Miniprotein binders against q6w4x9r395to579. Designs and how they scored, part 152

Target 1, 185 residues: q6w4x9r395to579
Amino acid sequence: GHCSLEGGSFVTTFDARPYRFHGTCTYILLQSPQLPEDGALMAVYDKSGVSHSETSLVAVVYLSRQDKIVISQDEVVTNNGEAKWLPYKTRNITVFRQTSTHLQMATSFGLELVVQLRPIFQAYVTVGPQFRGQTRGLCGNFNGDTTDDFTTSMGIAEGTASLFVDSWRAGNCPAALERETDPCS
Key: E = the ipSAE of ESMFold2; O = the ipSAE of OpenDDE; V2 = 0.75 times the mean of E and O plus 0.25 times the DockQ between their complexes.

## First folded at step 11 (miniprotein)

Design xc17
Fold by ESMFold2-Fast, scan of step 11:
Structure xc17 (fold): chain B 185 residues (1-185), chain A 89 residues (1-89)
Amino acid sequence: as target 1 above (185 residues)
Amino acid sequence: DTLREEADRLYDEARKLMEEARRAFEAGNFEEAFRLAEEAGRLIKEAIRRAEEAIKEGDEDPWTYLLLRYAEWFAEIVEEFIERVKEEL
């Protein structure tokens, strides 16, 4: 399955449901028992000042009990607060420059992240079949049913993206604003 | 210990109890499986409370939020397991 964060404020879930939001927080993208050491993928959004979006993706974070890998739009990669030169390799994770404009985080546990650095910072998440029906967060539940892709952190399926997004905040931040959110657009 | 550290410890203990509960269930020891799972349920609810209080008191670490979300999911898993065990009792 494939989840994308594009154009500063657009998300397409693992079940191919598109939505848009405007928020300035860290959000849980992907949480799963299939991730080792209570791992999760997170996205950091902040005010953009460029393009059409009021807010844009500024960093992607892989957080677990062992690692806090941050890939930021300024092309800095850190783990547990320490800057790393690429390629950076741990036992189960390798971060490397895939192309002149893309970084890749490859893992041994069925998660792959590709980050586009230029011309606009974007992220692409791929998960193996073992994740089917075993995901939560902004990328949806990967169960093949788009009607429940907006399942909040409390397990309730919501009709609006703004309530869904707010339930996945990983910080003490203002509520995300609903601005032209439409699953058909 | 901080509230976050306490939540983390309780979450780990709940998981160990659930592993024991699953082994008891597989061995046909349904009463023991129920007892262990109920204790895991108590510990996981306590972990959720400690994590929520940490956030309320100003803990802004993304780990604390992630821990809360995993503890909430684990509480659902424990409750589903308890219902399954009840069918055997």
Scores: ipSAE 0.732, ipTM 0.879, lowest interface PAE 1.0, mean pLDDT 85

Design xc18
Fold by ESMFold2-Fast, scan of step 11:
Structure xc18 (fold): chain B 185 residues (1-185), chain A 89 residues (1-89)
Amino acid sequence: as target 1 above (185 residues)
Amino acid sequence: DTLREEAERLYEEARKLMEEARRAFEAGNFEEAFRLAEEAGRLIKEAIRRAEEAIKEGDEDPWTYLLLRYAEWFAEIVEEFIERVKEEL
């Protein structure tokens, strides 16, 4: 399954449901019991442009009991606060420059992340079939049904993206602002 | 010990009890499996409470939020297991 964070503020879930929001927080993008050591992907959003209502992706984080790998829009990769030269290898994770504009995080546990650094910071998440029906967070529940992709951290299916997104905050942050989706604009 | 560290410790204790509960279940010891799973459920609810308290008291670490979300999911798994065990009793 494939989940994307594109155009600064668009998300397409593993079940192919597109939505858009504007928020200033770290959000849980993907949690799953298939991830080792209580691992998760997180997405960091911050203010963009001159409008106070506009935000965009500024970093992607892989967080577990032993690692905090941060890939920032400024093209810096850190683990547990220490800057790393690429390629960077751990036992189960390799971060490397795939192209002049793209970084890749490859793992041994069925998760792959590709980050576009330029011209716009974007992220693409790929998970293996073992993750089907076993994901939570902004990327949705990967169960083949788009109607419940806005299932909050409390297990409630919401009709709006903003309540869904707010339930996945990983910080004490303001509520997200909704925006209309137009993935072809 | 911080509230987050207490939540982590309670979560790990609940995990150990659930491993014991699963082994008891596989051995056909359904009463023992039930007792162990009920205790795991109690501990995981305490872990959730400690994590929520840490956040309420100003813990801004994304790890604390992630721990809370995993503890909540684990509580669901424990409850599902308890219902399965009840069917065998």
Scores: ipSAE 0.734, ipTM 0.867, lowest interface PAE 0.9, mean pLDDT 86

Design xc19
Fold by ESMFold2-Fast, scan of step 11:
Order: structure tokens, then sequence, then C-alpha cells
Structure xc19 (fold): chain B 185 residues (1-185), chain A 89 residues (1-89)
């Protein structure tokens, strides 16, 4: 299954449901019992002055009990706050430069992350079949049904993206705003 | 211990109890499985409370938020297991 974070503030879930939001927070992108050591992917969004969007993706984080790997738009890779030269390898994770503009994080547990650094910072998540129906977060539940892709952290399926996104905040941040054609609706 | 550290310890204890509960269930010891799962449920609810309190008191670490979300999911797993055990009692 494939999940993408593109164009500053667009997300396409594992079940191919597209949505957009504007927020300034760290959000849980993917959590799953298939990830070792209570691991998760997270996405960091912050203010953007260079696009029509108020906010855009600025970093992707893999967080577990042992590791806090941060890949940021300034092309710095850190683990637990220490800058790492590529290729960087741990027991189960390798981060390397795939092309002049792309970094890849490969894992032994069925998760792959590709980050486009230039011209626009974007992320692409691939998970193996063992993750089907076993994911939560901004990338959705990967169950083949798009109607429940907005399942909140409390297990409730929502019809709107804004409540869904806010339930996956991993920080004390303001509420995210869903981009609507009618701002009063 | 910080509230986050207490939540993490309780979460780990709940997981250990659920591993024991699953083994008891597989062995046909349904009463023991129920007892262990009920205790795991108590501990996981406590872990959730401690994590929520940490956040309310200003813990901004993404790990604390992740721990809370995993604890909430684990609570659902425990409740589903308890319902399954009840079918065998």
Amino acid sequence: as target 1 above (185 residues)
Amino acid sequence: DTLREEAERLYNEARKLMEEARRAFEAGNFEEAFRLAEEAGRLIKEAIRRAEEAIKEGDEDPWTYLLLRYAEWFAEIVEEFIERVKEEL
C-alpha cells in the first residue's frame, strides 16, 4: 500500500482517499502493531510563505523506543538529535541518498519511505501486505474502504478531514483547518 | 518517575499480562485468561490517564502522544480479548 504527502499540504491515504489540511504541528502519519518497538512515522507541518497554502510539510520523523530519525527539508538527517552522514544504518533501518534529490529510508519490517527534497519537499510511504487493516494515522486504515479512512484516534469514523487530522496531533498545537470552497461551511 | 515514565511502565506491564492471558487462553485456562486480561485492562486505563495528565501538564514530547495513541489502541485489543474469553466461560 502507498500513501503520499505532496504539494505542501495534500495527503493521499493507503486506500487512495485524497484530502488537504493546514496545520502547524507534528502529526502521527502511521502507527501499527507491525512496527517494532512501538514505532511510528510522523509528519511535521509548519508555516509556508512561498505557496498558496499557509502550511507545508517540513520534516518526516520515524520515532520508536530506540530511535528518533528526523529527515528535514534542509536535507539534514538526525537520530536522537545527532546529525548523521549518509548512508546511515541501524539494525533494521538504512537511510541513504537514492538520487541527487531523493532520500530513502528502507526497513526490515515492511516499511519504506522516500523523501523528495527538491524542488518541493514531499514524502511517499510504502507498506507491505502485512499492514493491511493494521494501520492508523493520517495515512488511513488500509482496509480497502475509503469511507472510514478518517478514523480518529478514538476509533470514530468522521466525514470531515479537520476532526480526523486534529485527533492525530502529536503536540500542543492549534487546530488544523480543512480547506473548504465555502469557509463558513 | 515522570508521568510519561509511569504511563510507559504501566503500558509495558499491561502488555506482559496480555501475553500471559493469551498463553492461558491457548491452554484452555479461561478463568485465568479472564483474570489476567481484566488486570491488563485496569493497568492500560491507568497508563492512558497518566499519559493524558502528562500532556495536560505541558509534556510536548511526540513520544508521549505516540504512547497515548498506542495505549488507546491496546485498550481496544484488551476489551476485544475479554469479550472472546467470556464466550468460553
Scores: ipSAE 0.699, ipTM 0.864, lowest interface PAE 1.1, mean pLDDT 85

Design xc2 (at its last fold request DockQ between E and O 0.98; V2 from the best seeds 0.85)
Fold by ESMFold2, fold request of step 13:
Structure xc2 (fold): chain B 185 residues (1-185), chain A 89 residues (1-89)
Amino acid sequence: as target 1 above (185 residues)
Amino acid sequence: DTLREEAERLYDEARKLMEEARRAFEAGNFEEAFRLAEEAGRLIKEAIRRAEEAIKEGDEDPWTYLILRYAEWFAEIVEEFIERVKEEL
């Protein structure tokens, strides 16, 4: 499955459902029992323009009981707060520079993350077939049905992206701004 | 222990009980499977309450939110298992 975080807060889910949101928070992008050590992939969004409704991706985080790997738009990679030289390897994760503009996090558990650092900070998530039907978060539930990809953290399918996105906040942050109509809701 | 640490501990204990419940179910010991799963359910609900309280008291650590979301998902799994065990009772 493939999930992408592009441009001005555009997301395409594992089931190819596109949506846009405007929020300033850390969000759970992907959680799954297939990730070891209660792991999750998280996305950090912040203001990117003069309007309060303009936000963009500034970092991607892999968090588990053992690791907190942060890949930020400033091209710095940390684990548990400590800066790391690339390539950086743990027993089941390798982070390396794929090209002059792209970093890759490869894992032994079927998760792959590619981060475009320039010209725009973007992220591309790939998961193996074992994840089908076993994901939650901003990347959707990977069940082959786009109509329920907006399933909240309480397991309730929502019709609007903003309610769905706000349910996946991982911080005490303001609710996503609703200045623009989401084309997917 | 912080509320987050308590939630983690309860979540871990619930997972262990559920593993035992699944083994009992596979062995055909459905009354024991039911008892173990019920206890796992109680612990996971308490884990959820402790994580929610931590957040209300100002815990802003993304890990606390992640544990809460996993505990909530696990609670759904436990409820589904309990319903499956009831079919065998």
Scores: ipSAE 0.752, ipTM 0.880, lowest interface PAE 0.8, mean pLDDT 87
Fold by OpenDDE base, look of step 12:
Structure xc2 (fold): chain B 185 residues (1-185), chain A 89 residues (1-89)
Amino acid sequence: as target 1 above (185 residues)
Amino acid sequence: DTLREEAERLYDEARKLMEEARRAFEAGNFEEAFRLAEEAGRLIKEAIRRAEEAIKEGDEDPWTYLILRYAEWFAEIVEEFIERVKEEL
């Protein structure tokens, strides 16, 4: 499964459903029992301009009981608040520079993350087949059905992205704004 | 303990109980499985309440939100298991 965060406000789920939102919060991208130690991948969005529609991804966070790995737009990598030099390796996670403009987080448990640093901070999430039907968050549920990707944390299927996205916020933030737009259009 | 810490503790305890419930179920001890699962259900609901209360009181740590989400998911798992156990009673 492939999930992408592109263009500052576009998301494509594991089931290939595209949508757009404007929010300035931390959101859960991927929650799964396949992630060890109650792990999750999160995205941090912030204002990039004056209008509500000017939002952008500024960091990606892998959070678990053991780690809080933050990859920020300024190429700073931290774990539990401490800056780390690349390549950085934990027990089952490695963060390294893939190219001059890309960082990669590789794991032993079937999660891969590629972060494009420039010109736009973007993220690409890949999960193994063992994650099929066992994911929640902004990246959807990876079950091959796009119609139920907007399932909230409470198990409610939403027709629009706004309530869906808000249900996966990991902070006290304003409500997200929605635009149903194909990121490829 | 903070509300978050209480939520975590309750969540962890609920998970332990469910593991015991599953073992009981596999052993054919359906009444015990049911009892344990019901208790797990109670604890996980309390964990959810604690986490929600923490958030309401201004806890903005992403981990608090994450534990809430896992607790919510686990609550669903517990309920589904209880339904399966009931079929065997």
Scores: ipSAE 0.861, ipTM 0.930, lowest interface PAE 0.5, mean pLDDT 94
Fold by ESMFold2-Fast, scan of step 11:
Structure xc2 (fold): chain B 185 residues (1-185), chain A 89 residues (1-89)
Amino acid sequence: as target 1 above (185 residues)
Amino acid sequence: DTLREEAERLYDEARKLMEEARRAFEAGNFEEAFRLAEEAGRLIKEAIRRAEEAIKEGDEDPWTYLILRYAEWFAEIVEEFIERVKEEL
């Protein structure tokens, strides 16, 4: 199954349901019992530009008991807070530069992540068949059933999608009263 | 220990008890499976409570949220297992 985070605010789930995403926190993209050591894939969103009202993907995180791998839009890769040279290898995970504009995180447990760095920061998640019906998060439940879900109201209607998105918030939300800098300050 | 660390330990203990409960169930020891699963259910509900309190008190660590979401899912699994065990008793 394939899940994508494209443009500033678009998500397509494993069941191919598109919706608009707006947020400024960390969100759980994918959690599953199939991920080792209570692992999860997460996305960090922030304001897009100084005067814009939209948000954009700024980092993708793989978090588990052993690892906190962060791939950010500034092309820095860290694990547990320490910057890493590519290719970076652990027992089960390899992060490497696939092309001049793309990084890839390959795993031994059926999860693959491709991150486009330029011209726009975007992410593409692939999971093996063992994940079918065993995923939760912004990428959906991967059950293949599109007829029994509230897809039209949940996936297409922004107001309904907002409640779904907020349910997967995972911290790192900025303070409500933080001031934005203007271009001349 | 922090509330987050306490939640993680309770979650880990509940998972260990559920492994034992499943082994007891597979061996046909349904009363033991029930006892272990009931205790796992108690611990997992406490793990959820500790994680929720940590977040309410300002814990913004994604790990705390992740433990909460896994604990909630695990609570569903424990409840479903208990219902299956009851059918065998």
Scores: ipSAE 0.795, ipTM 0.900, lowest interface PAE 0.7, mean pLDDT 83
ESMFold2, look of step 12: ipSAE 0.683; ipTM 0.848
ESMFold2 (binder alone), look of step 12: mean pLDDT 88; pTM 0.878
ESMFold2, fold request of step 13: ipSAE 0.696, 0.750; ipTM 0.842, 0.873
ESMFold2 (binder alone), fold request of step 13: mean pLDDT 88, 88, 88; pTM 0.882, 0.881, 0.882
OpenDDE base, fold request of step 13: ipSAE 0.861, 0.843, 0.841; ipTM 0.930, 0.921, 0.920

Design xc20
Fold by ESMFold2-Fast, scan of step 11:
Structure xc20 (fold): chain B 185 residues (1-185), chain A 89 residues (1-89)
Amino acid sequence: as target 1 above (185 residues)
Amino acid sequence: DTLREEAERLYDEARKLMREARRAFEAGNFEEAFRLAEEAGRLIKEAIRRAEEAIKEGDEDPWTYLLLRYAEWFAEIVEEFIERVKEEL
């Protein structure tokens, strides 16, 4: 399954449901018991440009008991706070430059992340079939049904993106606002 | 220990008990599986409470939030397992 974070604030879930939001926080993008050491992908959003009403993706984080790998729009890669030269390899994870504008994080456990650095910072998440029905977070539940893709951290299916996004905050941040063109609003 | 560290320890203990509960269930020891799963349920609820208190008291580490979300999911898994075990009792 494929999940994308594009155009600054646009998300498409594993079940192909699109939505947009404004948020200034770290959010849980993907958690799953298929990820080792209680791992998760997280997405960091912050203000974009001059407008306080616009936010964009500024970093993607893989966090587990062993690792805190941060890939930022500045093209800096750190693990547990230390800057790393690419290619960077651990036992199960390799981060490398796929093209002049793209970084890839490949794993041994069925998760792949591709980050576009330029012209706009964007992320693409691929998970293997073992993740079907076993994901939670902003990328949705990967169960083949888009009607429950806005399942909050409390297990409630919401009709709007803002309540869904707020339930996946990983920080004490202000509430996210829906984009005016969100088809779910 | 911080509230987050207490939550983490309780979460790990609950997971250990659930591994034992699943093994008991596979062996046909349904009473033992129930007992272990009930205890895991108690511990996981305490883990959730500690993590929530940590956040309320100003813990802003993304790990604390992730731990809470995993503990909540695990509580659901424990409850589903308990219902399954009850069908065999």
Scores: ipSAE 0.770, ipTM 0.893, lowest interface PAE 0.7, mean pLDDT 86

Design xc21
Fold by ESMFold2-Fast, scan of step 11:
Structure xc21 (fold): chain B 185 residues (1-185), chain A 89 residues (1-89)
Amino acid sequence: as target 1 above (185 residues)
Amino acid sequence: DTLEEEAERLYDEARKLMEEARRAFEAGNFEEAFRLAEEAGRLIKEAIRRAEEAIKEGDEDPWTYLLLRYAEWFAEIVEEFIERVKEEL
């Protein structure tokens, strides 16, 4: 399954449901019992800088009991606060430069992340079939049904993106505002 | 112990009890599986409460939030397991 974070504030879930939001926080993007050591993928959003009315992805984080790998729009990669030279390899994770504008994080546990650094910071998440029906977070529940992709951390299916996004905050942040999407989407 | 450290310890204990409950269930020891799972359920609810309290008191560590979300999911797993065990009792 594929989940994307594109255009600064646009998310497409594993079940292909698109949505947008206005938020400035760290959010749980992907949580699953298939991830070792209580691992999760997280997305950090902040004001876009150039456009005051827009929020944008500024970093992607893989957090577990052992690792806190941060890939920033500044093209800095850290693990547990220490800057790392690429390629960076741990027992189960390798971070490397795939192209001049893209970094890749490959894992042994069925998760792959590709980050576009420029012109716009964007992220693409791929998970293996073992994750089907076993994911939670901004990327949705990967069960083949888009009507429950806004399942909150409390297990409630919401009709609006803002309540869904707020339930996945990983920080003490202001409530997100739902962004209007194309009515035909 | 911080509230986060207490939550993590309770979560880890609940996991160990559930591993034991699963083994008891596989061995056909349904009453033992039920007791172990009920204890795991109690501990996981305590872990959730401690993590929520840590966040309420100003803990901003993303790990604390992640721990809470995993503890909530684990509580659902424990509840479903208890229902399954009850069908064998």
Scores: ipSAE 0.752, ipTM 0.885, lowest interface PAE 0.8, mean pLDDT 86

Design xc22
Fold by ESMFold2-Fast, scan of step 11:
Structure xc22 (fold): chain B 185 residues (1-185), chain A 89 residues (1-89)
Amino acid sequence: as target 1 above (185 residues)
Amino acid sequence: DTLREEAERLYDEARKLMEEARRAFEAGNFEEAFRLAEEAGRLIKEAIRRAEEAIKEGNEDPWTYLLLRYAEWFAEIVEEFIERVKEEL
């Protein structure tokens, strides 16, 4: 199945339901018992540079008990806070530059992430068939039914995206951090 | 220990108990499987409460949120297992 994060604030779920949302925090994109070490894919959103009323994707995170791999729009890749040169390899994960404008995170457990760096930061998530019916988060539940794609963290199917998105918030809100002074611009 | 560390410990203990419950179930020891799963359910609900309290008190660490979401899912798995075991009792 395929899930995309495009155009700064558009999401298309694994069951092909499109939506747009406004959020400025970290959100769980994909949680599944098929991911090792309680792993999850997360997205970080911040205020859009072109409109203060809109938000845009600024980083994608793979978080587990061992690793916190962050791929940011400024083309920096870190693991557990330390910058890494590409290709970067762990036991089950490899992050590498696929093209001049795209990074790829390949895994041994059926998850693939492709990040477009330019001209607009975007992410594409691919999961194998073992994930069918076993996913939760912003990418939906991958059960072949679009009517319940807005299932909140509490298991309730919502008719609107706003309650759904808010239920998958996972802290680390950039707008709430120590950013009182922008020194020059 | 912090509330998040306590939640993580309780979650890990619940998982160990569920592994024992599954082994008991596979061996045909349904009463033991039920007892172990009920205890796992108790621990996982406590893990959820500790994680929720940490977040309510201002923990903004994505790991704490992820731990809570996995503990909630695991509670569902435990409940489904308990219903399965009841069919054999």
Scores: ipSAE 0.739, ipTM 0.881, lowest interface PAE 0.8, mean pLDDT 85

Design xc23 (at its last look DockQ between E and O 0.87; V2 from the best seeds 0.80)
Fold by OpenDDE base, look of step 12:
Structure xc23 (fold): chain B 185 residues (1-185), chain A 89 residues (1-89)
Amino acid sequence: as target 1 above (185 residues)
Amino acid sequence: DTLREEAERLYDEARKLMEEARRAFEAGNFEEAFRLAEEAGRLIKEAIRRAEEAIKEGSEDPWTYLLLRYAEWFAEIVEEFIERVKEEL
């Protein structure tokens, strides 16, 4: 499964459903029992301009009971608040420079993350087949059905992205705005 | 955050109980499995309440939110398990 965060406000789910939102919060991208120690991948969005529609991804966070790995747009990598030099390796996670403009987080448990630093901060999430049907968050549920990707944290299937996205907030933030657009168009 | 810590404790305890419940179920001790699962259910619901309260009181720690989400998911698992156990009683 492939999930992408592109263009500052576009998301494509594991089931290849594209949508757009404008929010300035931390959101859960991927929650799964396949992630050890109650792990999750999160995305941090912030304002990139004056308008509410000017939002962008500014950091990606892997959070678990053991780690809080933050990859920021400024190429700073931290774990539990401490800056780390690359390549950085934990028990089952490695963060390293893939190219001059890309960082990669590789794991032993079937999660891969590629972060494009420039010109736009973007993220690409890949999960193994063992994650099929066992994911929740903004990246969807990876079950091959796009119609139920907007399932909220409370198990409610939404027709629009706004309530869906807001349900996966990991902070006290304003409500997200929605725009139904195809990022490929 | 004492509320978060309590929620986490309750969540962990609920998970332990469910592991015991599963073992009981596998052993054919369905009544014990049911009892343990019901207790896990109570604890996980309390964990959810505590986490929600922490959020309501202004917690900004992403872990509090993540804990809530995992607790909610686990609550579903507990409920499903209870229904399976009932079929064997």
Scores: ipSAE 0.854, ipTM 0.929, lowest interface PAE 0.5, mean pLDDT 94
Fold by ESMFold2, look of step 12:
Structure xc23 (fold): chain B 185 residues (1-185), chain A 89 residues (1-89)
Amino acid sequence: as target 1 above (185 residues)
Amino acid sequence: DTLREEAERLYDEARKLMEEARRAFEAGNFEEAFRLAEEAGRLIKEAIRRAEEAIKEGSEDPWTYLLLRYAEWFAEIVEEFIERVKEEL
């Protein structure tokens, strides 16, 4: 299965469902019981462009009980906050420079991440067949059906990308659920 | 911190109980499978409450959010299993 984060704001799910969103937050891109140590892949978005509302991908994070590997658009790779020289290896993860413009994180558990650093920061996620039907997050559920790829963190299929994306926030991001000001401004 | 750590412990225990429940179900011990799964469900609901409370108290750690999402997903799995066990009782 293949999921991509392209053009700063576009996502294509494991079931080939494309969508676009803008938000300043960290989001859960992929969680699955197939990832060891309660692992997940996360995507970090921040403001971009001329418009205050436009955002783009600025980092990808692999987080588990053991590791917090950050690959950022400034081309620095860290694990648990410590900068690492490439190639970087743990017992089940290897991060290395694939080409002059691409980094790769390869794993023994069927997850592969390729990050394009230039000219635009983009990410490509590949998972093995053992993940079929066992994923959640911005990359969808990998069940071959695009109609339920927008399943929220509460397990509810939504018809719009914005509600789906907001449910996968993994940070203290301001919520605009209500805009009621008190009478005193 | 304490809330998040308690949520982790409850989540881990619920997963162990569910593992036992699945083995009991596979062995045909449906009453035992039901009891274990119901207890797992109780623990996971408490884990969810503790994680949600940690977030309300200002947790900035992405791990707290991830733990909550795994606990919520696991709760769905437990509920489906309980209904499946009831069909055999």
Scores: ipSAE 0.712, ipTM 0.850, lowest interface PAE 0.9, mean pLDDT 86
Fold by ESMFold2-Fast, scan of step 11:
Formats: structure tokens, sequence, C-alpha cells
Structure xc23 (fold): chain B 185 residues (1-185), chain A 89 residues (1-89)
């Protein structure tokens, strides 16, 4: 399954449901019992644009009991606060430069992350079939049904993206605001 | 210990008890499986409470939030297991 974080604040879930929000926080993007050592993928959003009316992805984090790997829009990769030169390898994770504009985090446990650094910071998450029905977070529940993709951290399906996003906050942050998913060209 | 560290220990204890409960269930010891799972359920609810208190007191550590979300999901798993064990009793 594939989940994308594109165009500043657009998200497309593993079940291909698109949505958009306005929020300044670290959010749980993906948690699953299939991830080792209570691991999770997280997305950091901050204000963008002149009026601060928009928010954009500024970093992607892989957090577990052993690792805190941060890939930022400044092209810096850290683990547990220490800057790392690429390729960076742990026992189960390798972060490397895939192209001049893209970094990849490959894992042994069925998760892959590709980060586009330029021209716009974006992220693409791929998970193996073992994750089907075993995911929670902004990327949705990966069950093949889009009607319950806004399942909150408490297991309740919400009708609005902002309430769904707020349930996945991983920080003491302001509430998210709704945004249109089909802007006029 | 911090509230987050207490929540983490309780979560780890609950997971250990559930591993024991699953082994008891596979061995046909349904009463023991039930007892262990009920205790795991008690510990996991305490882990959730401690993590929520840490957040209420101003923790900005993403690990505390992640721990809470995993503990909540684990509580659901424990409840489902307990219902399965009840069918065998």
Amino acid sequence: as target 1 above (185 residues)
Amino acid sequence: DTLREEAERLYDEARKLMEEARRAFEAGNFEEAFRLAEEAGRLIKEAIRRAEEAIKEGSEDPWTYLLLRYAEWFAEIVEEFIERVKEEL
C-alpha cells in the first residue's frame, strides 16, 4: 500500500482517500504492530506562506524505542539528535540518497519511505501486504474501504479531516483547521 | 520516575502478561489465560492513565504520545482476547 504527503498539506491514504488540513504539529503518520520496537512514522508540519494561512511538511520522523531518525527539508538526517552522513545504516534501516533530489529510507520490516527534497518537500510511504488492516494514523487504516479512513486514535470514524488529524497529534499543539481538497486551478 | 517512564513499565508488564496468557490459552489452560489477560487489562489501563497525566502536565515528548496510542490499541487487543477466552470457559 501507498500513502503520500504532497503539495504542502495534502495527504492521500493507503486506501486512496485524499484530504487536506491546516496544522502545526508533529502527527503520527503510521503506527502498526508490524513495526518493530513500537516504531512509528511521524510527520512534522509548520506554517508556510506570507500570511501563515497555509501549513507544509517540514520533516519526517521514524521513532522507535531505539531510534529517532529525522529527515528535514534542510536535507539534514539525524538519529537521536546526532547528524549522520549518508548512506546511514542501522541493523534494520538504511537511509541513502536515491537521486540528487530524493532520499530513501529502506527497512527490513516492510516499510519504505521516499522523501522528495526539491522543488517541494514531499513524502511517499510504501508498506507491504502484512500491514493490511494493521495501520493507524494520518495514512489511514489500510483495509480497502475509504468510508472509515478517518478512524481516530480512539477507533471512532470521524466525518471531518480536522478532527481526525487532531486525534493523531504527537505534541501539545493547536487544533487543526479544515481545508478544501479540490482547489480551483 | 516520570509518569511516562511509569506508563512504559506498565505497558511492558502488560505485554509480558499477554504473552503468558497466549501460552496458557494454547496449552488449554483457559482459567489461567483469563486470569493473566484480566491482569494485563488492568495494567494497560493504568499505563494509559499515566501517559494521559504526563500529557496533561505538559509533556511535549512525541514518545509519550506514541506510547499512549500503542497502549490504547493494546487495550483493544486484550479485550478481544478476553472475549475469546470466555468462549472456552
Scores: ipSAE 0.778, ipTM 0.892, lowest interface PAE 0.7, mean pLDDT 87
ESMFold2 (binder alone), look of step 12: mean pLDDT 86; pTM 0.852

Design xc24
Fold by ESMFold2-Fast, scan of step 11:
Structure xc24 (fold): chain B 185 residues (1-185), chain A 89 residues (1-89)
Amino acid sequence: as target 1 above (185 residues)
Amino acid sequence: DTLREEAERLYDEARKLMEEARRAFEAGNFEEAFRLAEEAGRLIKEAIRRAEEAIKKGDEDPWTYLLLRYAEWFAEIVEEFIERVKEEL
């Protein structure tokens, strides 16, 4: 399955449900029992531009008991606070420059991340079939049903993106604001 | 120990008990599987409370939030396992 974080504030879930939000926090993008050492993918959002109405992706984090790999829009890659030059390899994870504008994080456990650095910071998540029905977070539950993709951390399906996003905060941050996806606006 | 460290240890202990419960279940020892899973359920609820308290008292580490979300999911898994075991008793 494929999940994307594009245009600063757009998310498309593994079940192909698009949504937008306004948020300034670290959010759990993907958690799954299929990830080793209680691993998770997280997305960091912050204010973008002069306007306070827009937020954008500024970093992607892979966090586990062993590793805290941060890929920043500044093209800095760190693990546990230490800057790493590429290619960077751990036992199960390799981060490398795929093209002049793209970094890739490849894993041995069925997760792949591609980060576009320029012109706009964006992320693309791919998971293997073993993750079907075994994911939670901003990327949705990967069960083939888009109506429950806004399932909060407490197992409640919400009709609004803002409440769903807020349930996946990984920090003490202000509440997210819903972004309207009206076909006419 | 910090509240986060307490939550982490409780979560790890609950996880070990569930591994034992699963092995007991596979061996047909349903009463032992039930006992182990009930204890895992108790510990995981304690882990959740410690993690929630840590966050309430100002812990801003993303790991603490992740730990809480995994502990919550694990609590659901434990309860589902307990219901499964009850059907065999």
Scores: ipSAE 0.764, ipTM 0.890, lowest interface PAE 0.8, mean pLDDT 85

